VHH binders against Gluconolactonase (gnl). Designs and how they scored, part 23

Target 1, 316 residues: Gluconolactonase (gnl), of Zymomonas mobilis subsp. mobilis (q01578)
Amino acid sequence: NGSTIGKITKFSPRLDAILDVSTPIEVIASDIQWSEGPVWVKNGNFLLFSDPPANIMRKWTPDAGVSIFLKPSGHAEPIPAGQFREPGSNGMKVGPDGKIWVADSGTRAIMKVDPVTRQRSVVVDNYKGKRFNSPNDLFFSKSGAVYFTDPPYGLTNLDESDIKEMNYNGVFRLSPDGRLDLIEAGLSRPNGLALSPDETKLYVSNSDRASPNIWVYSLDSNGLPTSRTLLRNFRKEYFDQGLAGLPDGMNIDKQGNLFASAPGGIYIFAPDGECLGLISGNPGQPLSNCCFGEKGQTLFISASHNVVRVRTKTFG
Below, E stands for the ipSAE of ESMFold2; O stands for the ipSAE of OpenDDE; V2 stands for 0.75 times the mean of E and O plus 0.25 times the DockQ between their complexes.

## First folded at step 7 (VHH; framework vhh_8emy_2)

Design q4 (from m3 with S57T F105Y S109D; at its last look DockQ between E and O 0.90; V2 from the best seeds 0.00; counts 0 for: pae E 2.4 > 2)
Fold by OpenDDE, look of step 7:
Structure q4 (fold): chain B 316 residues (1-316), chain A 125 residues (1-125)
Amino acid sequence: as target 1 above (316 residues)
Amino acid sequence: QVQLQESGGGLVQPGSSLRLSCAASGFTFSSYWMHWVRQAPGKGPEWVSSISYSGSTTNYATSVKGRFSISRDNPSKTLYLQMNSLRPEDSAVYYCARESGYDRYESGDYYFDYRGQGTQVTVSS
């Protein structure tokens, strides 16, 4: 490809330590229906990313370019008619076991995929006997616990889906011992999440026009929320300025700077909450998610029909 | 200025085929996803098909899947819709549309900033 899109906007001088505003936003993949859940796989040196509506997971390497990794990536064929608007995989992370953990919207489960054999297995697919809506994103703690969101985005008619079993859209924590905790049931559209490096904070986005927020949860020693505060409301950007997107996926660098999708692009927040800058893409095309990869100083961004990369000064 | 001009419509019998064309000008054609939408009398617009920048990705409405085929020629800046096995319910004005965005969160709708004047397709015995 070699083409570039968008721009980097500086809101604070503090951004200079993290990202050079002159850094090109390079397109590495195109022709994607909707890109999501990028994850760098260290063992193998490749990027995976999801196309939820197309039910495809793709692989990218600098040398080989883009290829299909899993098809279907989510719901097995045949897909029942009228039930799924996004039958594919969504957010992904490499787990402590070296497998690709997948928020599988179509299968309505947290799944594992072996990066070599590409064999799939179910981690968890229900809470107290009720199936998940459509898991969206996940994030690991150091202990091996995994937080994940379960909005209705994979389902036709969303909350009014005929196959939805839960009357809420939850945020969950799965402990290494298999205990599953519902840690938040009050968000209308929980989407992306990330842990601070010291694991005292959990960031969660809510991708709702009525409440386009990123929340910060304080966590106790057991990794459970005790309170939350509002990091940012994006009503102005979405409603007043008409910028594309809603609070969506996010990631965090080693210093605790949050890279969060919201209307307009990827916003960079310092640990103290100051918004330092914005990475934007093509007009009208939201940036949905991001991850660090390669040697830790490359930010990969799912940018609607494209996947892009940005060289950073900070390390993921 | 951006221009889209559809052609190829007409009156045909059920089971027949038509090939629509859309001539694009005034913008970098290969930098946009392109779509076909149709509107029948008394009905709202209906999305028909989409095609990616290079043409490697195509999508179709359930109602036309297996019968219609979208394609593009970027050098000539032309979008095509091959319509086979036409049915009376396919009768509509067909528009070529340039994508300006997509709402993945709620509606699942595509947004279009430009479309042509349309070409009439009538399927009748």
Scores: ipSAE 0.901, ipTM 0.948, lowest interface PAE 0.5, mean pLDDT 96
Fold by ESMFold2, look of step 7:
Structure q4 (fold): chain B 316 residues (1-316), chain A 125 residues (1-125)
Amino acid sequence: as target 1 above (316 residues)
Amino acid sequence: QVQLQESGGGLVQPGSSLRLSCAASGFTFSSYWMHWVRQAPGKGPEWVSSISYSGSTTNYATSVKGRFSISRDNPSKTLYLQMNSLRPEDSAVYYCARESGYDRYESGDYYFDYRGQGTQVTVSS
C-alpha cells in the first residue's frame, strides 16, 4: 500500500532524537479484522502479527504483502460456542531459541511456533493447576525469562466467564529453568508490558477505563517486583477528550524510551517518565501495539483494521 | 456533508430475495468499513453485516449467515446487501452505517457516527 494515516505530535524537543514529526505513518496492511501483537522475525525478514478475533496469525513482507501464516493461530476449530470472544493468538516475541513465543488467548497458554515448520507447542498453560485466562502479551529479559499478562479478553463475559479458573488477572514471570511466579495479581486488566534495557523496571499497562494506567515496577536482581509507581493515568484522554483506545501494548528502544499504546495512540516516554510525543492514527482509530523491526529503525504498529510503519532515528 | 441513502426495501413473501443499496456521499467512501444494521419494531438495533475497505473481508451475524451477502463498489460509492431466502424474522428497517469505532475492551460493540434514514423490509407471515 502507499497510503498514510494519522500524525505525530511533539510534546518535547527530546523527541527530535527519536523520530521526525514529518515522518509518514505508512499503511502496509489493510482489511484486517483487528491487528495485534506484531513481531519482527529477523531471520527471514518478515513481520508477523495477530488477528485475535479472526483466529489468524498473518505475515507481511514488502514483496508479497499480507498472507496467512497460521490459521488457526489459537484455539482449534470449531470454537466452543459462547466461550471465546477472541480465540486467536495475540502478543508475540522471538524467543532466545529463535522460535516465535505467543501469548495465545484462545489456547489459554504461552505457546511456541517454529518459524520454519510452523509447528505449535505448549510452553506453559497453568499456574498451580489452574488454567490461564487468555494470555495477551509477553516480553523477554536478556536472561531468557519471559514476563506475560493474563487478562480475560479472550473469554466471553471476561471476568465472569464460565471457564475462567483464576479469581485474578495475573502478571507472571517464567524463568529460563521453568519456574513460574505470579508477580502481580491486583490489576483489573493487565495488558502490554516491557522491560527497561537495564531490566531495573517493568512497565505494565492496565486496559480498564476505570483505571487506565501504565505502571512502573522496580525489579530486584532476581527480576521480581519490589515496588510500583504510576507512570501515567489516561482517564482525561479517555473520558474528557474521547480518544480511541485504552492502555494496551508497548515496546522499548535501546535508550529506554517506552512506546506505549493508550487513548490517542502510541505515546513515547523517556526513561525519566517525561512524555515526548504521540503517534496517532486517524480520528477514532486506536493503535494497539507495536514492535521494532527491519534494522531496528522501523516501528511497526497495529492500528485496528491496518498495520502501519514509522521510520525512527532510534533503535529498538 | 456526510450522507447515506438506503433503498431497495419492500414487501415480499417468505423465501424471496431483495437487494438493498446505500448511496454514500460527502466522504472518502473507500476509507471506511461499512455495516448494515437493522431494527425491528420494539427492539434494539441489531448488527447484520460488515465489509472491509476493499470488500475482501466480510462478516455476518449468525442469524443471516449463508442467506445475506454484503458487497461494495468503491468507484460508485455504493454499499449493497443481497438478502436471499427472506424470513418473517428479517422484517425491519435496514440502515447502512459508517464505522467510527469498536469497543474491543468491554462491550465488543461497533460504533457508528453516521447512518441513513433506513429502508423498510417487510416479509409477510
Scores: ipSAE 0.512, ipTM 0.792, lowest interface PAE 2.4, mean pLDDT 94
ESMFold2 (binder alone), look of step 7: mean pLDDT 82; pTM 0.830

Design q5 (from m3 with S57T S107E Y111T; at its last look DockQ between E and O 0.78; V2 from the best seeds 0.00; counts 0 for: pae E 3.9 > 2)
Fold by ESMFold2, look of step 7:
Structure q5 (fold): chain B 316 residues (1-316), chain A 125 residues (1-125)
Amino acid sequence: as target 1 above (316 residues)
Amino acid sequence: QVQLQESGGGLVQPGSSLRLSCAASGFTFSSYWMHWVRQAPGKGPEWVSSISYSGSTTNYATSVKGRFSISRDNPSKTLYLQMNSLRPEDSAVYYCARESGYDRFEEGSYTFDYRGQGTQVTVSS
């Protein structure tokens, strides 16, 4: 609505190919309980984003502003007392079938939603007969495989939830033929994830304040991890500088630059791991996730009670 | 410096109404979600209500929904809580709070900063 927040900080002249630091961070939605999981729906030209604690999926267009797309977006109402802290949908992506695939924290499943009829259906809700915790985010490979994370954030008491069935918080890969692989069980709080454009790397956020890391997994030709390295630890930013957020959502542009939420905002990393810049909200305002939209040169960012956008030179 | 000053409490009978006020200064009031939190003797803090930047979205704890109404006046930098049909269990010190964050990563939904001294509400048993 014409207002702006925050600022953009340049750490390297390489940022100049991606965006200008003078570019405004424009507010396009306000009064949101908690914005998450933005996705651009090209066929129809609109933004969807989740409001997980409100149990609402919201739609934005420049002409109409914000409206309700799905309510409930996740768990059916009434919500069982004392079981869910975030009953709604979270991360979202447009799948190869043209439907909206949803990390649905409250339904405890990967779901898909027809963007025209708004019908919801289950893609997968268990691994080896045990229900997922509360899926948080997802990312497609070119072949149509989907990687997703399963932290306990939707569940009351988190790891100690009375309804949690797994003794880990997994990262999974669902192949196009339906094979489901648990590819990482050792992270305490797996959250956002993205693939490099050549799909040799999988980035995964860990949102644990004791281990607030972004990890890089090397992938084999079958899309399975063979090793991992630390891209960045954010303990200093979180504990010493008191910056808002923890490693959270992420996305990637066509050149392989990673746009990753962490304490302080959205960090921009080149494919070689150099940190190029930082998009920050107002003091104390976390930026949780992002997606590219419109003609690929708009970065939409979920910013707590707001959704914002930044024009880019790069293409997502 | 951020300042919040609560007022409007008192001693009332069950079924009565009270209107609490919170005067804010030292920050851009219209840029924050605001909250009411209460604390009874021997109890931990209990979240009561929240209101969005513009006032268009409001939320209430189950224990007060339908009886309490939160509002704000951004030009005067004032937050309000209209409390109707008061019950003895509503007796507490009421604090207004500026939201400092939303902690999706831990138990508890919001973090608050710069709470004032509060205003006492006492409903006779």
Scores: ipSAE 0.215, ipTM 0.620, lowest interface PAE 3.9, mean pLDDT 92
Fold by OpenDDE, look of step 7:
Structure q5 (fold): chain B 316 residues (1-316), chain A 125 residues (1-125)
Amino acid sequence: as target 1 above (316 residues)
Amino acid sequence: QVQLQESGGGLVQPGSSLRLSCAASGFTFSSYWMHWVRQAPGKGPEWVSSISYSGSTTNYATSVKGRFSISRDNPSKTLYLQMNSLRPEDSAVYYCARESGYDRFEEGSYTFDYRGQGTQVTVSS
């Protein structure tokens, strides 16, 4: 392809250690209805990404380009009429078991997908007997625990969905022994999340125009929140500047720099909370999520109708 | 300047077919998702169909799925809508629209920065 979009804006000199502002934002995939949940699969050297509304998971390699990896990626066919806005898979990570763990909005579950056989299995699909709304994103701890968000975005009419069983939109932690904890039930639209390298912090975005926030949770030795602080509110970017998007997916490099989707693009935050820079795409086309891949110095970004990559100085 | 010009509308009987065209100029046609939207008298605009840059991805409203087909010819900068099995409820002014954005959150809707003057489609016995 070789085409480029957007630009990198520097807010702090500290950005130079992370990313060169002159780095091209290269389009590697296009013609996507809505791109989400990119994940690099080291074993095989390929990228996967979701198209939730199209119910497709796609694969990308430098040599072969884009292909279909899983269709349907989420809800099995036939899809019940009028129930799902997004029947497909959303956020994805490679688990400690080498499987692709999937926040499956359509199936309303955390799923596993074998990267070779592409066989699917359910990890967890309910909390205390109530089905999840539409899991959106997930992130692993070093111990193998997985945090995930469960907003209503996969459901027709969102919170007013006829099939919604929970009266909240939760953030959960699934421990390796199978214990499932509800760790946050007070966010209106929990979306992306990431752990700091030392696992003392959990970042969680809230993709609500009324409260477009990224929160930082302090975690105890058991990985459970003890308190939270506001990293940033993006009300000005959304309302005053009219920038596309809301706080959405996010990722983190080895140094603890947060790469977080918000109105305008991917914002880069230092561990101390300073905003260092912004990766933007096409106007009107929000950047929804990102992941590091290849040898760790390539940031892949789901950019609405496209997937792009940016060479970084830092490592994921 | 950006221009979109629809054509191909007319009066037809139920069950018949029409093919709409939209001639685009003043911009890089292949760099935009294109859409058809329609508006009937007394009703708000209704999204009908979308097509990706290359045309490899197409989407349709439930009301037209299986009956309508969107396509594009990038070299000639033309958008098409093949409408089959037309129904009276398909009667509307049909607009070609250039996508300027999309909200995947609460709104779940496309935004358009340009559209044509429209072409009238009337389905009546």
Scores: ipSAE 0.906, ipTM 0.950, lowest interface PAE 0.5, mean pLDDT 96
ESMFold2 (binder alone), look of step 7: mean pLDDT 81; pTM 0.819

Design q6 (from m3 with S50V F105Y Y111T; at its last fold request DockQ between E and O 0.91; V2 from the best seeds 0.81)
Fold by OpenDDE, fold request of step 9:
Structure q6 (fold): chain B 316 residues (1-316), chain A 125 residues (1-125)
Amino acid sequence: as target 1 above (316 residues)
Amino acid sequence: QVQLQESGGGLVQPGSSLRLSCAASGFTFSSYWMHWVRQAPGKGPEWVSVISYSGSSTNYATSVKGRFSISRDNPSKTLYLQMNSLRPEDSAVYYCARESGYDRYESGSYTFDYRGQGTQVTVSS
C-alpha cells in the first residue's frame, strides 16, 4: 500500500503537542472484512489485528506486509449455524507474561496465544458458572490485572441469542491472583476501555445508538470503580450529522490523552476532558480501534476494510 | 450510471452446479467490495457471500460454505458465483450487490447502494 485516507481536524491548539494535522494517514493494509483490535508486538516488531467476521487474526510487518497469523482466530471450525454473528477474535493486548491476551468473541472467553508457537489456552470463560457473552476488548493495569468488556456482538441476535447465559453485558476485572469481579452490569453495549497512566480512571465506551457514551470511572486503591461521570455523548454526531460508527475501541498515551473511537473517527481527549481533535477516515467507514506501536510514536488504527498508521509526537 | 447485470441462472437438478455472472459498469469496480444476496419466495433477503477489492478476501454464509465460491475479475469488471452441490433450498433470485456500508453494532448486516435485477435459480428434481 502507501496510499492515504481521511484527515485530521484540530479542535484545540493543544493538539499540536500530540500530532501534526498535516500528518498523512497511511494505509498499510486493505481487503479486511472488518479490522479490529490492533496490537503491536515489540518482541518481533509486528502488528496483529483481528478480522472478527472472517474468523482470522492477521499479522503485518513493514517488510512482508499482511499475512495470516491465526485461522481460526476465534471459534473452532465448523462454526455452529445460527449461533455466531462474528466467530473471530476481537480486542488484543500483550500481557505481562509476553503472551497475546485475546478478547475472543467467538470462543466466548479471554484467551492467551503464544506469539511463537501460536498455541492457544483459556484464561477465563465464565463468571459464577455462566459463560461470557462475547468478550470484546481488554486493558492491563500495572499490577497485571486485566479489565475487559463482554457485550453480545459475537452472538446471533445479540441479547436475544439462544446461547446467551447472562442477562447483562458486563465489564469485568480479573486480578493477578485469579479473582474475577463484575465491576459494571448496567451498560447496554460495553465496548472499548482504557486506564489512565496513574490508574485512577477507567474509560469505557458504550456502543449503543440509544446511549452512545464514553464514561469515566473513578477507581479506588484496589482498582475498583467508586463512581462514574460522562465524558461525552455522541448522539449529535450519530443522529444529527449521520457520521459512521459508535463509541468503540480506545487507547491512551503516556500523558493520559485518550484516543477513542466514536461516530466520525478517533477523537482525542486531554486528561481534563477537552476534545482536542479528530482523526477521520473514509466516509461511511468507521474507525473501530487503535494502538500505539513501533517506537511508541505510531498510532495504528483499524479502519473498517483497512488498517492505517499515523505518526504522532506523543508516545504510547 | 452504475449498472449491475446478473446472468447464469436456470433450472437444474439437485447436486448439479451453476455459475452466475454479474457484469458491472459505470463505476470503478475494483474500488468496491461486492456481494451476492438471494431471496426466495415468501422469505426475506439472505446474504450469501462477499469478496474484497482485490479478491484476496472472501466469506460465506454458513448455509453455502464449502459449496459456493465467489470470485471477481477486475479487468473485465465481472463478479462470479460458482455454486456446487446445489440443493432445493438454494432456489431463489440471486442478486449482485455493491457494498455501501456495514452496520456492525445493530443489524450486523451490510448495506448496498446498487444491485442488479437478479437471476432466477431453481433447484428441483
Scores: ipSAE 0.908, ipTM 0.951, lowest interface PAE 0.5, mean pLDDT 97
Fold by ESMFold2, fold request of step 9:
Structure q6 (fold): chain B 316 residues (1-316), chain A 125 residues (1-125)
Amino acid sequence: as target 1 above (316 residues)
Amino acid sequence: QVQLQESGGGLVQPGSSLRLSCAASGFTFSSYWMHWVRQAPGKGPEWVSVISYSGSSTNYATSVKGRFSISRDNPSKTLYLQMNSLRPEDSAVYYCARESGYDRYESGSYTFDYRGQGTQVTVSS
């Protein structure tokens, strides 16, 4: 709303095809307890984003500004004492059915929300009879499969939560026909994820300061991982440079450039893995997730107490 | 020099109300999210409530939700906590605190760079 934050740093001349380094990082929302999981709803031209500790899903439009879309966005009130640190919704995507699919940390489920009636229903809440921890983010394949992550961030005491039923923090794939596969159980803090446009690669963030990595999984024709490679480790950025954040949310443009949250802001990686640039908030301000919206040339970014936007040359 | 000074505590009976105040000086009060934190004898600090810089967003610990109300007056640089239906377990030293961050990835706790001296609230018959 007329103010800007942060800066954009160019690491490669290849960034010039993606955005102008001088483009402002414009504040569009303020007074957010903790912004997360933005999604652009093209049918209606509005942004939704989560405020997980507040248990609110918020809506933004250019003409009306910020309003409440769902309250509660996650766990029904009253919240059981001592069980949840983030009872609200988190990551969100528009599904193939036109509904808002939600990694609902507080409800401990993947949920659907009808964008017109605002009614909520459960898509999946367990794997082999055990409840999920607190789903964090999700991403659709073109076939309508959904990949999602299940770290313990919604739960008090994380891995030591009294209500945690799984002894791992999983990455899952739900097929359109309802088959649920656990595709990775070995990450300490799986968080954001995205598919390459040709769907040969799945990117997954690990938000652990001991292993602050973005991984790249090679996928077979069934969308299942066959191997993985390290895209980047961020220990230097976190420990040596003291930059805010850990690997978190991500998104991808039509050219396959990855926009990934990590210590310091949103990093931009080319499909070959070269780091092209960095969108940073103010000092000490983490940028947790992002999505493309409007005509595909606006990157919306969750930035702690703010939501911001950056105009791009590339199309998301 | 940042200063936060709490007042309004006291000894009250269960079911009573109290209103705490926190006078702020030495910084631009309206630019910061503000919190109340309390500490009972022999216990670690417990987060109580938060309010955004404009006052438009508030949140509460489950243990006080529906009974406590946080507010602020930016022109007078004052933070408030209205405490209703007080219980013996609300007995604690109450501190107002200036937010420096949210440790989402580890402790899940707010971090504070400044807090006041505290004001004692004791609820007993």
Scores: ipSAE 0.655, ipTM 0.860, lowest interface PAE 1.8, mean pLDDT 95
ESMFold2, look of step 7: ipSAE 0.638; ipTM 0.850
ESMFold2 (binder alone), look of step 7: mean pLDDT 85; pTM 0.852
OpenDDE, look of step 7: ipSAE 0.862; ipTM 0.925
ESMFold2, fold request of step 9: ipSAE 0.653, 0.624; ipTM 0.860, 0.848
ESMFold2 (binder alone), fold request of step 9: mean pLDDT 85, 86, 85; pTM 0.852, 0.867, 0.857
OpenDDE, fold request of step 9: ipSAE 0.882, 0.903; ipTM 0.938, 0.948

Design q7 (from m3 with S31N S109D Y111T; at its last look DockQ between E and O 0.79; V2 from the best seeds 0.00; counts 0 for: pae E 2.6 > 2)
Fold by ESMFold2, look of step 7:
Order: sequence, then structure tokens, then C-alpha cells
Structure q7 (fold): chain B 316 residues (1-316), chain A 125 residues (1-125)
Amino acid sequence: as target 1 above (316 residues)
Amino acid sequence: QVQLQESGGGLVQPGSSLRLSCAASGFTFSNYWMHWVRQAPGKGPEWVSSISYSGSSTNYATSVKGRFSISRDNPSKTLYLQMNSLRPEDSAVYYCARESGYDRFESGDYTFDYRGQGTQVTVSS
């Protein structure tokens, strides 16, 4: 496309080791109904991203631009009338098996997709016999465990959906041997998540405008939370400044810097919690999620009707 | 000053076709997703269709899919709705609307900051 959007704001000179504030925020895709959940697939050199309301998983390559990878990406068509707001896939990661693992809001499951054959299969769709709400995002540990969030955003009427089976919106951990743990049931809108590189911390976004928080959980040696602290509350940014978005997707670089969506754009936090900078879209344009790709120095960002990229000095 | 002006409505028989137009002025038309919204007497607004910046991506309410076609001409700043196989339940005032956002976390509805006066479509007899 060749155009750029937004701006980068420096809050600390420590940002200079991560990216240059004059770096363009380059538009690589336009005319997207709603972009979400980008993932870079190293083997094949391409980006996948979700379009949850369109029920499409899209592919972008440097050479060919945007194409359809899966349609439907989530719930099989026809969509049951009045049950789903977002029937498509959402968050995605390349799993330890080389397949694309998908927080699939419309299928109400963690799914996986063979990147060659494009065949889909269920990884997990219930906890103790109750269906998930509409999984939104996921993140792998080095051991191959997957953490994922289960807010109601795929379901019509959210918490009041007539097909919702759980009385909570959970954060879960699926171990490599198949054990599924509910690790947090008390968040109103759990959304994005990431692990610190040493895996002592789990970051979780809460997308609720009444409690627009990013939480940090301390993890024990089994990857289970023992305590939590507040990284940041975004009520001022949302209500007083009217900035677009709510705490949403996130990712982390190899040095432990957190790249987290919140009102105003993608915030960059150092491992010690200092906020270093902000990548913003145009006024009113939310930035919902991000991933590192190419040689690890490109940050791909889902930006509402666009997908954009930013070159970084750091490596994801 | 932002203006949207719909035209092309009328009284038609079931099975007929109509083409609605919306003339836009006072803003950079190609920078916005545009929508058609309709409102029948005694009912709330009903989203009908949307179209992307370039026109390459279109979406339709299930009630009109396969019968209606949205398009735009960015040089002339004009939005269109081709309505085929019209039914009595399509009777409504049709508005073109400029997208201001998408309330993904709460209502799941598009939001609009401007709409026109509308054009009446009546399908009867």
C-alpha cells in the first residue's frame, strides 16, 4: 500500500534501544473488516491474521499482499442466527508442533490448523464438561504449555448469552500432557496475555472499561500464578482523554519488553514496569494486537481496518 | 460541513429493483467505510450493508444478501445501493452513514457520526 499512519511517542530515553520514534508505521493491508490476532509463520515467510467478524483468516506476504487463507476461519456456516457477534478466529500462535494454534471465538475452542493442508482440528473445547465462551488469545511457554483467555466477545449478549455455560470468563493453562487448569476466574474481560522470557511473570489484559487493567501474575516453577500486581490502569486514557481501544492483545520481545494494546495504541513497558513509549494509530484508530515477524525485527500490528508494521531495533 | 444526501427511493411493486445514491461532501470520502442503514415505521435502525475504503470489501445483513449490492465511486464521492428482488419488508427510509467506530467490546454495533436525511423506499401492491 505504501502509506503510513500514526506516530510514536517517547516517554523514556530507554525507548531508543527498542525503536526509533521517527520509524514509519507502514500500512501493509487495507480494506479489512477488522484485523486481529496476527502471527508470523517463519517457514514460508508470511503473516496470518484474523478477521473475526468476517469469519476469515487472512494471509499476507511481502510479494503477493493479502489473500484468504481460511474461510470460514471459525464457526461453520451457516452461522446460527442471533448467537454470535464474532464467529471467526481471533488470536493465533505457531505451536511447538509447527501448526497454527488458534483462539477460535466462533468454534468456542482452541483449534489448530495445519499450515500446509489448512485442515483444522480441536485441541480443547471444554473445561470439566462445560463449553468455553469464546477464546480470544493465547501464548506458549517454552515447555509447550499454552495459556489462553476465554472472554464472551464472540457471543451475542456477552455474559448474558443463552449459550454461555460457564459463570466466569477464565484464563486457562493447558500443559503439554493435556492437563487443563483454570488459573484465574475473577477477571471480567480477560483478553491478551504474554509470558516474560524467564517465565516468572504472566501478563493479562482486562478489556473492561470499568477496570481497564493490565495485570502481572507471579508464576511458580509449575507455571501457575501465586500472586498478582497491577502494571497499569487505563481509566484516565479511556475516559478523560477519550483514546481509542481498551487493554487488548500483547506480545513480548527477547529482552522482556512488553508490547501491550491499551487506550491510545501499543504501549511499551520495560521488564521493571517503566512505560517507555507508545505506538499510536491515527486519531480514533485502535491498535488491537501485535506480533514479531520476518527476522524478528518487524512488529506487525492489527489496526482496525488495517494491518501495519514497524521496524524495531529489538528482537521478538 | 459534512453532508450526505440520499436519493433514488420511490414506490415500487414486489420483485422490482431500485438504485439508491448518496452524494457526500465536506470530508475526504475515500478515508471512510460507508454504510447503508434503514428504518421502517415504528422500528429501530437496521444495518443493511457496509463497504470498505476502496470498495473491495463489502458486507450485507443476512436479510438482503444476494439481493442487494453496495458500491462506491470515490472520485465522484458517491455511495450506491442496488436493490433487487424487493420485498414489502424492505420498505423503510434508507440512510447512508459514515462510520465513526466499531463498539467491539460492548454492543458489537458500528457507530456513525453522520447520516443523511434518507430516501423513502416503499414496496407494495
Scores: ipSAE 0.459, ipTM 0.765, lowest interface PAE 2.6, mean pLDDT 94
Fold by OpenDDE, look of step 7:
Structure q7 (fold): chain B 316 residues (1-316), chain A 125 residues (1-125)
Amino acid sequence: as target 1 above (316 residues)
Amino acid sequence: QVQLQESGGGLVQPGSSLRLSCAASGFTFSNYWMHWVRQAPGKGPEWVSSISYSGSSTNYATSVKGRFSISRDNPSKTLYLQMNSLRPEDSAVYYCARESGYDRFESGDYTFDYRGQGTQVTVSS
């Protein structure tokens, strides 16, 4: 392909240690209805990403380009009419077991996918007997625990969905021993999340136009929240500047710099909270999520109809 | 300037077929997702179909799925809508529209910055 989009804007000199503003934002995949949940699979050296509305998971390699990895990626066919607006997979991570862990919006579960056989299995699909809404994103701790969000975005009519069983949109933590904890039930649209390298902080985005926030949760030694602080509210970017998107997916490098989707693109925050820069794409086309891949210095970004990559100086 | 011009509409009987065309000019056609939308008298606009940059991805409203087919020819900058098995409820003005955005969060709707003047499709016995 070789085409480029968007630009990098520097807000602080500190950005120079993370990436060069002149770095091209290269398009590696296109013709996607909506791109989400990129994940680099080290064993095999390929990228996976989701197309939730199309119910497709795609694979990308430099040599072969784009191919279908899993179809359907989420809800099995046939899809019940009028129940799902996004029946496919969403956020994805490689688990400690080498499997692809999937926030499966359509199946309404956290799923595992074998990267070789592509066989699927359910990890967890309910909390206290109530089905998840539509899991969106997930993030692993060093101990093997997995945090995940469960907004209503996969469901027709969202919170007013006829099949929604929970009266909240939760953030959960699944322990390696199988214990499932509801750690937040007060966010209107929990979406992306990431752990700091020292695992003392959990970042969570809220993709609500009324409260477009990224929150920072302080975690105790058990990985449970004790308090939260507001990292940033993006009301100005959304309403005043009319920038496309809401707080969405996010990732973090080894130094603890947060790469977070919000109105306008991927914002880069230092561990101390200073916003260092912005990666933007095409106007009107939000950047929804990102992950590090290849040798750790390539940031892959799901950019609406496209997937792009940006070479960084920092390592994921 | 950006221009979109629809053609191919007309009066036809139920069960018949029509092929709409949209001639695009004034922009790089292949850099945009293109859509068909329609509006019947007394009703709001209804999204009909979309097609990706290269045409490899196509989408349809439930009401037209299996009957309509969207396609594009980027070299000639032309968008098409093949309409088969037409029904009276398909009667509307059909517009070619250039996508400017998409709200995946609350509305799930596309936004358009340009559309043509439309072509009338009337299905009646």
Scores: ipSAE 0.781, ipTM 0.890, lowest interface PAE 0.6, mean pLDDT 96
ESMFold2 (binder alone), look of step 7: mean pLDDT 81; pTM 0.815

